# Ledger of designs, part 19: VHH binders against Putative potassium channel regulatory protein sup-10 (sup-10)

Target 1, 283 residues: Putative potassium channel regulatory protein sup-10 (sup-10), of Caenorhabditis elegans (q17374)
Amino acid sequence: WNSKRSFFIPDFLGSGDGTPKSKTESVIEERMEYGRMILLVCNKTCAKHRSDIPLWLKEFNQKKGYQEPETITYYYHTYRQAVSFIDTNETDVFPNLIYFIGVKRVVFNGDVNIREDVNDWIASLDQLILLEPRVYEDLNVILSDTSNCSSKYLLLADRPKCPQPSWSIVARIAQDHGIQPVKIGHPLDGLTHVLLYKRMPYLSEASCHLSVLLYENSYSDFGDDINPLVVSDWITTLLPLEEGSCPALFETYWHPIVDELTELQQIFYSAELEISERNKRPA
Key: E = the ipSAE of ESMFold2; O = the ipSAE of OpenDDE; V2 = 0.75 times the mean of E and O plus 0.25 times the DockQ between their complexes.

## First folded at step 11 (VHH; framework vhh_sonelokimab_d1)

Design T2 (from R2 with G99D Y115S; at its last look DockQ between E and O 0.64; V2 from the best seeds 0.00; counts 0 for: pae E 5.2 > 2)
Fold by OpenDDE, look of step 11:
Structure T2 (fold): chain B 283 residues (1-283), chain A 126 residues (1-126)
Amino acid sequence: as target 1 above (283 residues)
Amino acid sequence: DVQLVESGGGLVQPGGSLRLSCAASGFTFSDYTVGWFRQAPGKEREFIGAISEDSGYIYYAISEKGRFTISRDNSKNTLYLQMNSLRPEDTAVYYCAADSTPYLGWRYDSAEYDSWGQGTLVTVSS
């Protein structure tokens, strides 16, 4: 299933109603498709901030070792008129900073003149808590935990041969929605590999990318194209608004997670996998 | 020389709590990802959790979710492991580890860490 489906555009990323977009709004829309952005908003020229903020951000990115698309980008906006991405109820002080990640928008509440404040702010927003299952038991626990409607997981993988450059951004989006991001390591051992695909039989082993939402003993595959905006839409569409709710899931989007593998099944499928892998090796 | 020294281990009753510390010296602590592992007698070393240099990434093993919390204080060059609701199966030698590689990759593999402490023994017993 191709995840390149847009359900709706966030309000601050543009109006679907034909309202003219500002240049800045267009930039936000474009850059937020796969990245993150810090927007400096000024009501004047802000010459100092226009120099300092990009520099600080550059240093931040370097320190973090960010590479595209993980790099936090910079843009500048002169506030002269009302725009969709600025709520005057949230901020009436300029200059100020706005952090964009997917559909998330956060207004800076510190001192824009203090480097440390800006850095701490960005760092706090970037914090990501990950689970990393390594062995069969780890992943099995995760899959089984989905029987609890309060437990939501997003499985993500970043394979060297199949990089998912936006996985961390997607993970952060998930986290913001109360979904625990799970980073699948590489390579998986044979049994863990078997578990992954036998308990979720509709996942394609041929797929390069892994982006799978787990909820209510079911899973939804987001496909190979991990777009933060698309993932955000999917999450919003597929999951209930209220935490702890266990609504009926639509079979069109959700597949049931298969029960735990018996010991015999584990042995059998592992052996099968081993044979398969041997046969794929060029003589 | 990179040095990691674990402390805080000891005997605790089931259901109890314990906080481990790892004091780092001989390197710029704030530039390293640091983590906790444990090894029980006769078992393999297992990952508990890790935290990146600026705490931007926190990694946990699923088995410890909700019971253990990893944190760091770069001003004190110290890594912490808060352990709650301890169980007899948590009995092990707990190791602190450090890696100079900035955030890229997974952290559950012990091979990804360059430096290790000597460990501190935690015994959970009634």
Scores: ipSAE 0.656, ipTM 0.852, lowest interface PAE 0.5, mean pLDDT 87
Fold by ESMFold2, look of step 11:
Structure T2 (fold): chain B 283 residues (1-283), chain A 126 residues (1-126)
Amino acid sequence: as target 1 above (283 residues)
Amino acid sequence: DVQLVESGGGLVQPGGSLRLSCAASGFTFSDYTVGWFRQAPGKEREFIGAISEDSGYIYYAISEKGRFTISRDNSKNTLYLQMNSLRPEDTAVYYCAADSTPYLGWRYDSAEYDSWGQGTLVTVSS
């Protein structure tokens, strides 16, 4: 697929009865297209919390060195009537905090007045576990490891020439779904380049981003300019409900990963790449 | 005076578990990325994993996927390595290391770490 393919943004906040979205629903939807946020929900005047919470978030973001869109943003809502983003079974105490990332909502279960309780909660939500392949053999192992139908990987790259500013948000969304994010450096060296594109030939070499879901000896390319909100929908659409079930994958979305390259093939394709690069260079 | 001291090593049977500790002093522990390496006799030092200042990012070597867990307790200035399902090939001296210039370079690169402990020996044998 190319940059013109259509993707439908899910309406995860809608009431389902066709009424227009409220202002707060529109803000949440807008921010989930690129980042994440904490919503302060009040049922009365909460002047102190409206002063304290954004300050605590600012200090959290500064300590982490986060830049937009990895920054946890802030918004407030005065609760006066039923709204789509509050479930009274989850949120029955006000003031309270709700964390949003992708289509996920997490309600705070602590004391909003206590900074340490809020900070500990945010820190627990913020943790990101990454694999960093060191050599092409590390990547080769990852490409071969999905045969057991339990292992899921999301390959991601972010590089200065072609930034993917939401990569860490997408990585966190993947992690929430049991998918192991893998951070890959770009541009690729010769052996890593050969491995990636010869084992996954339907990836576009013209793409300056890398965002590829691996499962069941197959891959699905998320393409360029990924939207965190859409990624949540794709993950739930593409993957089985139960881990380890080995369901048949839809051929429209999935391509097979080519078997591991022999040493001779690696030498041949590496030489072929070097020749191709020389033909592009001016004298 | 930056100091890192590993402990918790010893003799364990295959399939067993150990938890290693690394006590830190002489610096603000919460400002450093810290990690674990190991070195078997006659082999080069091998990356196990690393954890960022406030545990926001945790990195693992692909070879250790699923068996080892890295954690830290900044209130005790201590880094931990929980090792499960130990195998004889896990026999090595285990080192903790600290990187004073966080977020520069690759976590698996030992040259990025400017402070090292003396090591603790783990032996896995019947």
Scores: ipSAE 0.129, ipTM 0.611, lowest interface PAE 5.2, mean pLDDT 80
ESMFold2 (binder alone), look of step 11: mean pLDDT 78; pTM 0.805

Design T3 (from R2 with T33Y T101S Y115S; at its last look DockQ between E and O 0.07; V2 from the best seeds 0.00; counts 0 for: pae E 4.0 > 2, placed apart)
Fold by ESMFold2, look of step 11:
Structure T3 (fold): chain B 283 residues (1-283), chain A 126 residues (1-126)
Amino acid sequence: as target 1 above (283 residues)
Amino acid sequence: DVQLVESGGGLVQPGGSLRLSCAASGFTFSDYYVGWFRQAPGKEREFIGAISEDSGYIYYAISEKGRFTISRDNSKNTLYLQMNSLRPEDTAVYYCAAGSSPYLGWRYDSAEYDSWGQGTLVTVSS
């Protein structure tokens, strides 16, 4: 049992208030734990759409080169009675499409017959903007920028030895919450290593992964093996609802980022690291 | 005969905007990630940003946060750079580049790009 796991459930899932949980609700819950999905919703026979939509999604995923879990998966729902994941005020025509990722849903509400409009909508939802630090100073700037209470970052690392196949889904979830994802390589070069562990001393060097939320001159380590739904829940839990005036953080989840290293400290600790790595070399 | 040709450079006042284009030919543009770099005289080439083959991923250098926007149009084989709030420090030759390597390295690493344009000069001065 993971103590970081939350019991927070999205409003459009887990509505077992006297109404039976539909098979579609179960599928949405299952897929949000690892990936993302488009749901085709009809209230009558949609034979052409049920043939066309999954084909268009398959072609979209193939063009992107996506593999599971980054692929956008497909499911079909016949709307016959009220369900928690459909709000008739948002969805006023059928057939329609609904996109799900983490705790978020987006209704298309366009003409599902027009392939180009559907594809353009999917492409706009799919876009991920990443920062990719070039040198240790780039990362140092990111850490220092967190004193700006409107700046939020999620540091992510993925490498072949320790695959984290959901990293891009997690990055998209962060982006949807106004958090800038930052992609960092492993193994770290010497100065980047020094910067990370001297400025954020509670990070574990033993972890293969780096998944760290930065906000308000503080950081919170998400740890290893984080699924996308849990990440969305943690972001909602950790970040205050108020913006602007540097709202107080829950100290049980947040650690302060240490002040910038002086040039002498950077030189000293880089030399110390080089000596330590040299002592590990075989004779 | 792979070719990348930048255009849209010129003289602009501080605070102004400029849109650069990079026309690609001689290869399947949609199979390549593409990026923008710049180089001021006597300085090293600097990464601005890059965009994946399908525009699903967009990467930016930290220094360009909020001022520059990268886009591509695969139907026109063209990469774009929208530059806003220009400063004298943005004066440089701007290059586009294309790479086909898998995610073996980092998008900011100029060695990961196979093909380069000749550049277009942007001058920001009163």
Scores: ipSAE 0.249, ipTM 0.678, lowest interface PAE 4.0, mean pLDDT 81
Fold by OpenDDE, look of step 11:
Structure T3 (fold): chain B 283 residues (1-283), chain A 126 residues (1-126)
Amino acid sequence: as target 1 above (283 residues)
Amino acid sequence: DVQLVESGGGLVQPGGSLRLSCAASGFTFSDYYVGWFRQAPGKEREFIGAISEDSGYIYYAISEKGRFTISRDNSKNTLYLQMNSLRPEDTAVYYCAAGSSPYLGWRYDSAEYDSWGQGTLVTVSS
């Protein structure tokens, strides 16, 4: 899956060998698909931390204005036996915190007794940088920028009629992989719509969700499956491990981005779109 | 000489609003993307947002997107940062920066900027 130390793939998410899952593992599995979670791990009762940490997290969420599904959730685990989500080589100090963001796993290295430390830690991991193209020209630049092998983008959209509840998690996963998440606005203006689908002709206009990886003047459509685990797997599979490398892409998964549209093409396709839209309007 | 000069900083109460300006001179402002950073005492410089040359696209730190708005006026060679619902944790020196990389890259990285202002202090306190 992912070779990065910051990413965690629980063993039980693989080909089930029938090993019994702990309750906590089940919770992690469930929440890793679409959410973020702070896990308090204690080897004792940790009554104080069980009170303080969820409170601090609640305050953090409130401060950030997070609502479901973006809310960072809380869970508690008593460490009494070896579990897949705790690597004793990473930490043997308890109590401690683990932050799960999709497939990303980060162990807290600060003082769990200090609110500021915990908040700063969460805040640092909470950072998500979105690129939001507003006009045709700049989206065009994004597509053209993929000629540089160092430039990787993930196009995402959160459409009101087709919500992507996990888009922010997916964006974070992309960011962690050195992929710039791009939030496509909604609704798209006519020309931008034309650009999107004419330069990437194999994108389905009928698709509800937009999740498209851009790399080496090519694109890969993840379709409607925007599960963070799946997206992580796709990213890991499709992209090289080393940054800056320009390996040959498999045609099975990648389609070339079509060259920039001429002015004539822009006019023509925009007009075509307008006519099409008019015809769809009930008389 | 390339110059970026921030202004508009000061003391504001929690919940208040402030608009920062960055005046650019000594270069063709419209040929550069520009952005805002901030640095609190004892903390690392953090990215707030950036805006493209023609305002066609914007980078935002998602944590600030709901409260902060970045804009620019190329006719005035000025970058703006509108800050609303300010909080004590927003207390920092705010920096304006300009970059000229032809690549869109990770413009949240301070290394992607060539010029910096001196900064303006924003203090949010009751």
Scores: ipSAE 0.040, ipTM 0.516, lowest interface PAE 3.2, mean pLDDT 85
ESMFold2 (binder alone), look of step 11: mean pLDDT 78; pTM 0.808

Design T4 (at its last look DockQ between E and O 0.01; V2 from the best seeds 0.00; counts 0 for: pae E 20.0 > 2, placed apart)
Fold by OpenDDE, look of step 11:
Structure T4 (fold): chain B 283 residues (1-283), chain A 124 residues (1-124)
Amino acid sequence: as target 1 above (283 residues)
Amino acid sequence: DVQLVESGGGLVQPGGSLRLSCAASGFTFSDYTVGWFRQAPGKEREFIGAISEDSGYIYYAISEKGRFTISRDNSKNTLYLQMNSLRPEDTAVYYCAADSYLGWRYDSAEYDYWGQGTLVTVSS
């Protein structure tokens, strides 16, 4: 179930019908699998932009402290003929910039000659709104809120012992799909930990990463091996296209979220956890 | 001297809205993560939300989802908290705080500087 791999190709790159792809299209496909990219598109040499844009992007990445795979990468394309990643209805002005993340493609609408415009544009696309539950009540509210079909959450964790470098990219993809990304902090207190795994009993505590989609009082675990394209594909496949709808979920991919824990259960499971932790021998 | 000064607090009716501001001085505001906390009488201080130095990351407590919006204007050295659909349980002293850590990769509850707070009372 959690070993699902997808060879998802964004729609704008074609459906893999065997049509020849340009080198740039191949690069887009490759880089989008695990990261973000800004593409400079020119219809002539545009030497100035080829120098300025990557520099500005480098500075942006540096300022944000991004490291691979979070780094927004750069590529250059000379537009001489129609390519799948350029829609002339969206842009007929060159040079221009295109931002790629997963299946998302955004064409720049500002002045490519103005650093501030480019930076603001990147910053706007880079913005991420996170919920960060820290205590039992916080997480409990999130889990309970899923009874509302309009509420969708993606739980993500970046654990020190098992870092998930692509979590922020995945979070952005979720956000773009109207899913509220939730950053699970570390360490969780005992009761919060109990809540997480008792209300979602099929989550493995031994799992390295946490990537869990919450919808319709149910959850789906994406497993340890997640990349932006795969997650995008899963989200698109698992969730309805219409917002606010409450369709029947495929039981193969969804598990019900267990009801709220009683006070007695909270006490009992917390105590059990404490005993378990005390019995663990230091490595 | 580092200063954070909250303003905009007051009395508001249930269902009302209020916008708080936090004016920062004495440090490079644009290099700091800044956030809002509140403390009700007899309760612990609780996190509302935080925003990274360039607004690239915004963190919210789940309890405030959809009602509160955090933003900042670095050109004015000001942090904002827009509060909508206020409830009596929102009555508290609201504090702004600043963290010297650059970026989102940090516990948002760990802040270096604090304001004196502004009182918000929600009552009919």
Scores: ipSAE 0.119, ipTM 0.598, lowest interface PAE 2.0, mean pLDDT 85
Fold by ESMFold2, look of step 11:
Parts: C-alpha cells; structure tokens; sequence
Structure T4 (fold): chain B 283 residues (1-283), chain A 124 residues (1-124)
C-alpha cells in the first residue's frame, strides 16, 4: 500500500440519513473510482432499450479500441422511488440515459430511440484533447503560461512500470473543468527533470507518478493516487469560486512556481544532475 | 449449448488456500471478458474480479486486492481463481461468468454465460 494515499474520498452520492444505499448507488460509487459509466434509466420495463443501448455502447468502445478503465461501461436502473443519483428536474422523461464521470453527471438531451442521437451524444462526451510536450521548451512555456490567470493545466504521467490506469479519465475530468490536460512522457530527459524539480521544488523526485495542477504561477501536487472521485473533489476544492483577475489561492494547498531558468541555470543544474547520476551505484 | 463448469471448491481451514478452475465450452472463450462472483448464504451475489480477453487487464473488487489472483489460459479455455489467506467470511458459492462486452461489468445481470457454481467452505 502507498502511504501517500492517506486521504478521505467524499461520499457525494450517499444518503446522510443512514438509509441503505441502493444497488445502483453502490455500482456508481465503485465505477467512479476508476472509470466512467452510462446508466439507462426506465420507470417501466424497457426491453428494447435494454437490448439496444448496451449493444450500441459496446460497438462504440470497440470502434475506439478502448481498454479498461477508458471504456464507457453500462448499467440499468428501474426508477421506482427517489434516489440520490436522479434529479427529476434534470431527468423528466423516461427512458433516459445518464453519463457519469468523477462527480459529474450529464443527462441525455436527445431521442433515446435513435442510435445516431445517442452515438453523437457519446462522441461529444468522449472528446479528449491532450498536450504532449516533447522538449524542455514545450513544458517551460506551459509552466510560464500559468501567469495568465485564465490558464489552468494538469500535468499527468503514465509509465509502464508505474501505471496510473485512470489517467485518461482524470484528464477528461480536468478538461470538463476547463483545465488543459498535459501528458508528460517518461523517462524524463535531464532538462525536463531539472525543469520540473527546480521550478516546482515541492514535488517529490522519488515518486514515479506525476499529477500536478497548475494555476496562477502556482502548483498543487495531487500525489500518487489519481482516483477520479478524489481528483474531482480536489479540483472543486482547490480552485477559487471567485471570479475576476487572479483570484486569491489558499496558501496551504498551493506552492509558487519558481521563475524561468536562465540558460546558465539550465546548464548548471543539468551538470549537477549528471554528476549525481554518476555517483549512484548499481545494485 | 454454452457451458461453464467450476471446480476446485471444498472445505478449507482459515488461513488456507484454494485454486478454483472454470472450464468453458460452446463459445469462443478468447473473445470474452471472464470473471468470478460469489454468493454467501442469504446474501446478494457479489463481484470478485474479472480478466480481459487477452489477460492484459485484471480487475478486482477493492476489498479482494492482494488475497485473490485471477488468471486465464485461452489455450485451455480455462479461467482460474487463486484464493489465499481464506477467512470464514469467504464461505460462498463461487461462480464464473463470461461477458461478450470487451470491458468489465460489476453487475451480474449483464454477464452472458454462467457456471453452476462451486461451494467453498472456510471453517475450522
């Protein structure tokens, strides 16, 4: 077990009055810890939709070549009583579809009987735009652009030897909040390593994971556990509710990004890193 | 005439180990996600875990991580469950299931094919 994961996942779907959770609530909560889901909701028997919708979704995932947890999973619910995951002001027609990712839900706004309407809706929800910096300067520009108080970035890494299987789900959650996801490749070259740890010195060099929110010349490290539910909560907790130019950040959660490295600093720290790597002994 | 046949159940003492097998026939096993469920007396059927068609991804219920290991051998059309550190609470009928959906699903109602079950009893 990773001790950096010592935090509490909020119960955003549960009942506060002690009533038992429905089976559907339990499924939603479990799947939101890693992935995403479409729920078919009916107030009567929906035999045709129960056959059609999962087939259309399976074909969508297959066409995309998605692997878990990036696949959009399926579940069915018969609506008989008020439940925490259905707001009758949002979901006023049945049968209907609800998309879940992180703490977010999106109710379908088209004709559930028409495959093309459902498929177009799914495709619009599925879009993910990533920045993938390849050289030092690409990342340096991103770090410096955070001085623009409208720019928000989430740096993510996924390595074969240190996987973060939900990274693409977390990236989609960030995108939904107006945060630009950025995928950092590994192994880090010397300049990229220097950039990350000299401009953001509170990051742990020992960690093989990277999940860092950038905003307003500052950064906040999400740590090793990028559980989509946790990330959703952290985004809404960390970002200010205030509008306007450069809203104040809570200092306990945010650290300043150090100024851009000069060319001489880049050379100096890269040499320092090279010397440090030479002094390491093989096992 | 699809069949899934579980075997390897029995009586075991607490702290012991068992290996369950599930032999598949009558369908293309390598096209399916396959998984394990269990049902204790008087309780609802619960998801244990699933393994993708190519063994590339293995999914476990959070509480089962580390004690149970799922594997498959597509050349033998067989799914396996290695259970270690067994506790009396693990007493249940264990079912294998196959799902044509290429991901994994928690809900037992979504799986296409089911075995008959094999009983595991953990008692001193």
Amino acid sequence: as target 1 above (283 residues)
Amino acid sequence: DVQLVESGGGLVQPGGSLRLSCAASGFTFSDYTVGWFRQAPGKEREFIGAISEDSGYIYYAISEKGRFTISRDNSKNTLYLQMNSLRPEDTAVYYCAADSYLGWRYDSAEYDYWGQGTLVTVSS
Scores: ipSAE 0.000, ipTM 0.103, lowest interface PAE 20.0, mean pLDDT 79
ESMFold2 (binder alone), look of step 11: mean pLDDT 81; pTM 0.824

Design T5 (at its last look DockQ between E and O 0.01; V2 from the best seeds 0.00; counts 0 for: pae E 2.8 > 2, placed apart)
Fold by ESMFold2, look of step 11:
Parts: C-alpha cells; sequence; structure tokens
Structure T5 (fold): chain B 283 residues (1-283), chain A 125 residues (1-125)
C-alpha cells in the first residue's frame, strides 16, 4: 500500500445504474471533496430564505474566523422530483436545511424562519472535541487504549512547512463515526518521534502529515493527501459494521501497534534519533 | 479588575462527583478561550482542558473515559468542570484560566493571561 488513495463519491449521491447526475448532486460532490455545506431545499419560491440563510451562514463563518475549507458553504435546491440526496421520510416540511460533511447528511426539520433555531443547529453541527496530548506518556496511553474494541482514535499532525487546513473537517468526520480525533503538534520532540515510529513502524517518516486510524491495537496510515471524502471512504471501508465482538481486521490495511517501549529502549532509540538528525542538518 | 473565581471544591469520596465553577468578571468573557488546570501536592501544574470562546472547540489533555466534562455559559460568564468517578489521584488545587487571543497549544499555561486563585478538591474516604 502507498500513502495515496483515489477519491470516491458517497453512494447516496448517485442513482446507480449509470443515471446522470443532477446539477445539485454535482455541487454536493464538489463541496464534499474539501469541505462541508448547508443546502436550502425549497418546494416553491422561497426568496426570503434564499436571501436570509446565506447571510446567517456568512455571519456564522465570520464570527468563528473560518476560512476555506473550514467554512460552511451554501447552496439551494428546488425540490420537484425525487433525488438521491433527499429522503422524504426525514425531510417532511419545506423549506428545510440539510448539512453535508463527508458521507453524512443531517436534516434540520425545524422552523427555518426562526434564526435562533437555525443558529443553534449549526452550532451543534460545528462542535469538535479534541484530545491534545501534552507529553510522550499521554500519547502512549492513547496507543495502549486501543486494545479495547470500543476505543477508536484518529491521530492528526502536520509539519509546519506542510500545514493541513482540512484537518478540522477530517476531525469532524472522524467524530461523527465515533472516532476520537487526537491533534499532535510538530515539530515532534525526540521521545514523541520515537514513540510514533518505533511503535508504528509502517508509518512514513518522510510524510508532511500524519493521519492514522487506531483501533483494536492496530493502525492504518491514511498518508499525506487528506481529502474529507476519501477519509470518509477509508473509515467506512476499514471499520467493521458491527463492533464489540473484536473481529479480526483485514491485514492488508491494518498493522499491529508494537508493545510499549521500555525505559532502556527509549534511551537507546532517542540516542539513535539524535545521531540521525545530526547527520541530516545542513551546514 | 479582571477576576476569575473558582468555587465548588471540597472533600468527596472516591467514585463521587463534583462540579467546579469559575465566575469571570472585568472582561468580555465571550471573547476568551477558557480552561482548567490542576496542581497536585508536589507536582507540576497540569492541563485538564479548555473550551473556545464560542464553544465550537473543546480540548482535553487525555481521555479519562469521559470522567471530566468542560462547558461554559456565556450568559452567566461562567466556566464549568464536571468531574465524575473521582479517584484519590484527582486530589489537587484546580485553577481556571483565560487567554485571548490564544493561537498556541491549549496545554501551555504560559499562553493564558488571567488565572483564578484555585479551589481545593480532596478525594479521600
Amino acid sequence: as target 1 above (283 residues)
Amino acid sequence: DVQLVESGGGLVQPGGSLRLSCAASGFTFSDYTVGWFRQAPGKEREFIGAISEDSGYIYYAISEKGRFTISRDNSKNTLYLQMNSLRPEDTAVYYCAAGSPYSGWRYDSAEYDYWGQGTLVTVSS
């Protein structure tokens, strides 16, 4: 396996059987490749909402200080006939709002005339809970905690020269799948570096980014090119549909996490790293 | 004139729960990231977690299997820490802190401008 994966489209955006995409389906596909969006769905003229909703979203994004790709983007759709991205059992009143991120859609089904209701809904969709390990031992605890079949983590890190502006979207996608996002900082100190690459030797030290799914004392490296839609596909493909029985993971994509390092190993590998980094430094 | 005042500390049995509050005054609370730290006897001050000014981001140092929950109520200018399933090793002085703007790592205490006096939590039977 290499560190790159072809982009994929969620099943619900196509009709299957080769049916051509609608204009709205194409917009959703484009936006989900890098970010997230709210779709205003109308069954008749809703000129006031088509003016108000994008203004409210613009103000939300500005208040948060969001820039692309973290901004919540806007589009509208006039509902006349069945389309793949609207489930009429979930969307029972119009006008309505649908939120898209990765392979997930969330229907508002509240009163779109009440700004406070819409704002509260958007705020709840936006909330992100992160772990930020301080020291080597915090990260070591996280790695060891994956031996329980209920604990899933997505490690996210980037080097300063290669910032990953989509990290927060990827983190939200992980959170939506019951995966705890963990943000670690660069540059790595020596012990953190040793931990990552000696306990997870299949990770590439040359990568600008670390995007690693942890589950069942195993890891899967998603590599450098973070695309929210691709990450959604990876998560849905790699994780068992049912959990709690600890089924064996497919070994092509999963590697075991090596046992915790002893104090002597930490000293030895830290010294080894120091020598290696000294040899790389330019004059 | 800026003040952060912790309350809710005390003696609690192992397995018990405690809710800490941090009342803020003298500044616009909603403009600040606020967080909790603790310091056990003889130990360095330790980051627990922080919550952004709009509550969009919540940060924790480690997963304690959901034992601690941080929240804020901007209408009351108050930061909260709900602590459940308390253990003797949670015994410490708990501090609230505020920083704005804060662009560094939330666990770095040097990036916080304002601090409370602390409230003592003792877990013992």
Scores: ipSAE 0.387, ipTM 0.753, lowest interface PAE 2.8, mean pLDDT 81
Fold by OpenDDE, look of step 11:
Structure T5 (fold): chain B 283 residues (1-283), chain A 125 residues (1-125)
Amino acid sequence: as target 1 above (283 residues)
Amino acid sequence: DVQLVESGGGLVQPGGSLRLSCAASGFTFSDYTVGWFRQAPGKEREFIGAISEDSGYIYYAISEKGRFTISRDNSKNTLYLQMNSLRPEDTAVYYCAAGSPYSGWRYDSAEYDYWGQGTLVTVSS
């Protein structure tokens, strides 16, 4: 799953016009696709910062329990000439830190010499608010809430047998776009399972990964290939730039969410599921 | 005591293959990211590849992709490096290393806590 595709190049990394990229630019591109990175940028040796920053980051990762691929990684760059990932209008002070997560780029505005400032900055960017519906009612509320065009959700799954290595990054990208990330746990109970696939009938139950955008009582399935850059592109393409505009959706990308299940439907589909599961069990 | 012991090095002809092993002891191997480095005479130590605790994430040097394969067996506390299509320029002492899973940059030798003694690989006709 750790194969670089490089389908999309963020604007700040250049137009791809064949211009030679620095090693650092290549690293940024790679990490934007599959991870998070703190870049230390210096115009001098910065021996102290080269020692302190990776240490502080390691401690942060430890505290959060982040292991690969969720580890926030570290890289160092000596600033000697203009590079695509540094805008001099944003920062002309060195040493400094830049945080990369997917297509997001954030320049540090605090004191790089103060551990607490750096930690607080990382922590603020690391914050992720997840919904984790586990029962029918919780998920049903989410699906029904999409009738409000101001409500946007991204359903993601982290399954032990089908891991989504970049799900947390995608979740953060969604959050940054005002989309509420929703973590779907597996296995789901029977009724919740029924709800998920009956209200969204074009979702494949055989699909390993779940990445579904909910908006305007409709859903869009991003498929099994969950890449932060791709997801970012889709979000940008599919959703309006302005909040509250509630534009008409393109039918080629969006399916309507089916109405709430009646009690009878709940009973019927649950029973059907149970029978199906029993038949799959070896005698 | 923590120990990493490389084996499998030796003389091989150009185009040949070699498999290196690294046996770990004295620490919980499955809790560490482990990797391979090499150092040729008169050159700096260079990163080859690394593999995460559960083998779910693998790093390779760009120059070595497709030719070298890194793997691990946690049940045997062993790290492996399969080298194919060897070249004279691959001649070096090969080192295995282990580092915390929370380290930030696996391409940097400084991110590894434990090192083996190295095994010599010579590629010559």
Scores: ipSAE 0.224, ipTM 0.636, lowest interface PAE 1.2, mean pLDDT 86
ESMFold2 (binder alone), look of step 11: mean pLDDT 82; pTM 0.840

